# Designs tried in a protein design chat: VHH binders against Protein KTI12 homolog (KTI12). Part 41

Target 1, 302 residues: Protein KTI12 homolog (KTI12), of Arabidopsis thaliana (Mouse-ear cress) (q9lmh0)
Amino acid sequence: MALVVICGQPCSGKSIAAVTLAETLKESETKQSVRIIDEASFHLDRNQNYANMPAEKNLRGKLRSDVDRSVSTGEIVIVDSLNSIKGYRYELWCIARAAGIRYCVVYCDVDEAHCRQWNKERSDRGEDGYDDGIFEDLVRRFEKPERRNRWDSPLFELYPSREVIDKSSPVILEAVTYLTKTVDSKTQDVRILQPSIATQAARFSEANSLYELDRATQEIINAIVEQQSLGAAISRVTLGNELPPIEICRPIGLPELRRLRRTFVKLMGQSSLSGPPLPTDADSAKRRFVDYLNREFGGNNA
Short names: E, the ipSAE of ESMFold2; O, the ipSAE of OpenDDE; V2, 0.75 times the mean of E and O plus 0.25 times the DockQ between their complexes.

## First folded at step 18 (VHH; framework vhh_gefurulimab)

Design p6 (from n7 with F108W; at its last look DockQ between E and O 0.82; V2 from the best seeds 0.74)
Fold by ESMFold2, look of step 18:
Structure p6 (fold): chain B 302 residues (1-302), chain A 121 residues (1-121)
Amino acid sequence: as target 1 above (302 residues)
Amino acid sequence: EVQLVESGGGLVKPGGSLRLSCAASGFTFSDHGAYWFRQAPGKEREFVSGISSGGYTTYADSVKGRFTISRDNAKNSLYLQMNSLRAEDTAVYYCAKDSEYSDAWYDWEHWGQGTLVTVSS
């Protein structure tokens, strides 16, 4: 089993690449069970999905949830979406590492002008093209996969504007070879993770530290709101075993708590992409967030 | 309207220093985290540094110890003091704020237009 992330500019031939890869895998000598996760299953057209940040967040969240459920089924999972944000590809890579499966990116490398032309042609045919404003915004925000990044490797580059993408395409065949290889000592070309139960638990924590951060911080927010909703003038929120109390000098509403949490998660996530690893367990994540909140509440009070 | 306006870029010799500023308007600056990103020619934007509303800071490893982020909430301003500049620091530097609509650490809605920093002999 494996996770394949299809990546490319809007209208770069990603769906052709995804279908071609899936069909080639199914027809390989080992015959692979393959599942494509795409945007069509979500009952919104692409202009609705990319109209604004809440819509994009919802789409990515649904796609990620489908991926997370699908990697446990033993299938090769192909994610056919823009996958244009490197932080999001990093999260997909974390899912694959936690599951102990192969991961790769298939990148449809097509210049902006061809993508724009193909988008116009879709619209001219009455098909589901991107509105001009949305198209240009997506092009502007595209973060190209880079081989130097672990979460973009191995990288299989396709050039749909220069060649026909079909089952005989060398890069498709190379990807199929990578995805269907057994692990052996002679080649070591395939870096498949073979976890023991202890190794799997450790890798799960490492690969999902951002997930634990999200959960732990939300639990703390919920606890603060709950204690304040009991009608007491609370200057100190207690959070149970081995967590320091949170010192609150005034009632704090959910909107402010959400902003504080959001900033913390953004700071930790961005730093982790280029720096030190995050905590590996829920208690460590909670302690870090509690310390942060106390600093934020106390840092603005003498 | 949310606006972020960067300034202070320029040409500097390796080992030199430069201070960037970002003027914020159209939102309550003191309620939000603020961030510096940069984009070198032919590369994608990358995180440089961020600061919470209360002054908690983080840095990319490549700039840690050389760059200092700071903010002045009374002036709605974000700053980046860049010391010991290297050729690889050459980039357009962008100011950003938290997205109000997403908890995802990679979602960004509001950017400045950028200020160019060139580090060259």
Scores: ipSAE 0.588, ipTM 0.888, lowest interface PAE 1.2, mean pLDDT 81
Fold by OpenDDE, look of step 18:
Structure p6 (fold): chain B 302 residues (1-302), chain A 121 residues (1-121)
Amino acid sequence: as target 1 above (302 residues)
Amino acid sequence: EVQLVESGGGLVKPGGSLRLSCAASGFTFSDHGAYWFRQAPGKEREFVSGISSGGYTTYADSVKGRFTISRDNAKNSLYLQMNSLRAEDTAVYYCAKDSEYSDAWYDWEHWGQGTLVTVSS
């Protein structure tokens, strides 16, 4: 069981890499069952998927959801997409970690000029090429994977502009070896993402600290909204569970609460990439968010 | 139209200080989370610091204790005070705001060209 994340600039040969890897894995001694999750499976046009932020978000959600469902099947799952956003790769890594499966990234390293040329050639052939504006935006926003990042490791780098990617590719073979290698007590190079010892139900909750953060903060927002609906002049929101109250000097609308939550989750998420891990339990997440809200509401009075 | 314009970059010696500015137009910065990112040559863009509307701040571990993010609401501007600069701080620095279109913790809106900070002896 493994999750393989394909990564690369638009038109960098990711699909060829994905298919080649899948075929090589199927032909391996272990005869691994492989599933490719890609954009095409959703019958979405490239330009439609990346036309705007909402569309892109939707696509990422679909892919992530499918990955989350697939990682428990015992198959090797290959995510064939841009996977250009570091945070998104982190989410995929979290999924793999929660599932206790093997994880790696395959990076198609192609310079922008070649990608641009290939995109044009696709368009000229009547194939699914990116519009110029979309292409340039994607190129600009691309976050190259780095070996130092846990969510980008291990990293297998392909160079489609320099070499033919096929089953005999040394990097493909190396990836296959990594994915099919039997893990023993002496195996140091295979990172088995161990789920936290918590019960399967707890595994999902603990493994996805980001998910828990989202859930926890949403619950707090709901509680605030509910309590505000009960009385016209609420100065304090009591949350229970030994959480401190939220001091409110004015009614807070849902749009503002959502904005505050969004910022909080961004700050916490980004900080967790380089700093301490996110809280693993809902109560801790709630407490942090409550503290944040109290600061936000208090600061507006200053 | 929403615009963010970074400035204040330059050449500085190790141990030196620099203050970056981000001027916002087309929206009110104080109503949104604001952030600094940086991208070194050949490296990925990385989070540097963020500040909430209420002034809650976070920092990447690599810059904690050295960098300070702040805002001036009257000037609709974001700042990054960088002290004790290191060679590894060399990068193009970008400012960003919360996305109106995505709640994802990794989606941002930034429109600036960035400002180059070079730390070299």
Scores: ipSAE 0.831, ipTM 0.960, lowest interface PAE 0.5, mean pLDDT 89
ESMFold2 (binder alone), look of step 18: mean pLDDT 81; pTM 0.817

Design p7 (from n7 with S99T; at its last look DockQ between E and O 0.22; V2 from the best seeds 0.00; counts 0 for: placed apart)
Fold by OpenDDE, look of step 18:
Structure p7 (fold): chain B 302 residues (1-302), chain A 121 residues (1-121)
Amino acid sequence: as target 1 above (302 residues)
Amino acid sequence: EVQLVESGGGLVKPGGSLRLSCAASGFTFSDHGAYWFRQAPGKEREFVSGISSGGYTTYADSVKGRFTISRDNAKNSLYLQMNSLRAEDTAVYYCAKDTEYSDAWYDFEHWGQGTLVTVSS
């Protein structure tokens, strides 16, 4: 069982890499069952998928959802997409970690000029090419994977502009070896992502700290909204579960609450990439969010 | 049109200080979360610091205790005070804001052109 994340600039040969890797794995001694999750499976063209932020978010959600469902099947799952955002790769890594499966990134390293040329060639052939504006935006926003990052490791780098990517590619073979290698007590190079000690059912909820953060903060918002609906001019929201109350001096609308939540989740998420891990339990996440809200509401009174 | 314009970058010696500014136009900065990111040559963009509308701040571990994020609502500007600068702080620094189009913790909008900070002896 493994999750493979394909990463690369637009038109960097990611699909060829994915297919080549899949075929090589299937032909390996272990005859691994492989599933490729790609954008094409959603019947959306490239320009539709990346037309705007909502579309891109939707695509990422679909891919992530499929990955989450697939990692428990015992197959090697290959995510063939741009996967250009490091935060998104982090989420995929979290999924793999929660599932207790092997994880790696395959990076198609191609310079922008070649990618641009290949995109144009595709368009000229009537194939699914990116519009110029979309292409340039994607190139600009691309976050190159780095070996130092846990969500980018181990990193296998391909150079499609310099070499033919096929089953004999040394990097492909290395990736296959990594993915099919039996792990023993002496194996130090294979990172098996250990799920948190929580039961399988708890694995889904506890293993994804980001998910828990989202859930916890949403619950708090719901509680605030509910209590405000019960009476006019409440000065305090009581949440229970030994959480501190939220002090409010005015009714807080849902749009404002959503805004506050959004900012909080971004701050916490980004900080977690370099700092302490996110809370693993819902109560801790709730407490942090409550503290944040109290600060936000108190600061506005100053 | 929504714009963010970074300034204040330059060459500084190790141990030196620099203050970056981000001027916002087309929106009210104080209504949104604001962030500093940086990208070193050949490296990925990384989070540096963020500040909420209410002044709640977070920092990357690498800059904690050295950098301070702040805002001036009257000037509709974001600042990054950088002290005790190190060679590894060399990067193009960008400011960003929250997006209404995505709740993803990794989605931001209205990136400026950035300002280059070079820390060298």
Scores: ipSAE 0.849, ipTM 0.966, lowest interface PAE 0.5, mean pLDDT 89
Fold by ESMFold2, look of step 18:
Structure p7 (fold): chain B 302 residues (1-302), chain A 121 residues (1-121)
Amino acid sequence: as target 1 above (302 residues)
Amino acid sequence: EVQLVESGGGLVKPGGSLRLSCAASGFTFSDHGAYWFRQAPGKEREFVSGISSGGYTTYADSVKGRFTISRDNAKNSLYLQMNSLRAEDTAVYYCAKDTEYSDAWYDFEHWGQGTLVTVSS
């Protein structure tokens, strides 16, 4: 059982990667079948699906629903779509965690110029290419996966503009090895495969709010680090006119800031199951986190 | 080795009070958030309360106003004061901490063995 998220710019070779991975898995010693969930299952024009944000959200919702149903079937599930939105990849990662299955991202890393050329060539062949306006919007909104984020890891990077992607590709073979290996108690795979709290997954519809919380809190952490680096004895971090300043009582390193952020996200997520909803916008998320940090740093203001 | 040991459970009548403790060892307790969860027979494990390293607290709606979470970083201890207990509070109560391997809001590790709380007339 596993969930594989194929990610990349429009026209970056994602479908070739998905098919190649699926065929390589089927030739391995695994007893699990492999299923590709893709946009072709919906038989709709891609320019209509990506014409506006409501249409795009509807497509993602249909894909997510199919993924959610499929992870309980005992198959290795490959999601072949743009998967360009960090919050959506986080949502898919949550599905995998709730199901207690392996998760990885396969990223087709292709520069925008090659993607544009391949989109034009697709249109010239009479295939379903993206209209120029839609293509440029999708390229602009693409959020590259990052190994530092657990929901983008393990990350297997392919370079379709530099090499042929086939069953002998080293990265494909690495991904197959990861997806088919036995659980080893001396590695981190044991922790990845065990569900932590299955009922937490019932709140998947809040994934975009949790993503905004994650992004907003990271921006605040970055600002704190940057302002501390500018001068000795910084006691106040200013974050703009609409946010309260952060009062720093002592130098605070990045590891501590990351731990504070982690705890905040967990506390907010857990309490939102039965309490106030999570912030839906970045400014509200930032304000809550700043208030939290000031309490953490000030502890007792006596 | 990380270790969390719960204690303080027992049998109590409705309306009564009980104080749970969790002794932490094998990690720097003051660096981490700490959490109480519970699991009643036939139900999934559910969040009760959490507390940050610096004392910021949150509660499930079902226990707000009745339960109070606290911590003593000098003693590496987490506490849950449970007042106005109800039959619905009957469960095994577990202590948990943040994990370095997941930032997901639902992912925790290093559960203790649990302590049974029974609320019965």
Scores: ipSAE 0.554, ipTM 0.880, lowest interface PAE 1.6, mean pLDDT 79
ESMFold2 (binder alone), look of step 18: mean pLDDT 81; pTM 0.816

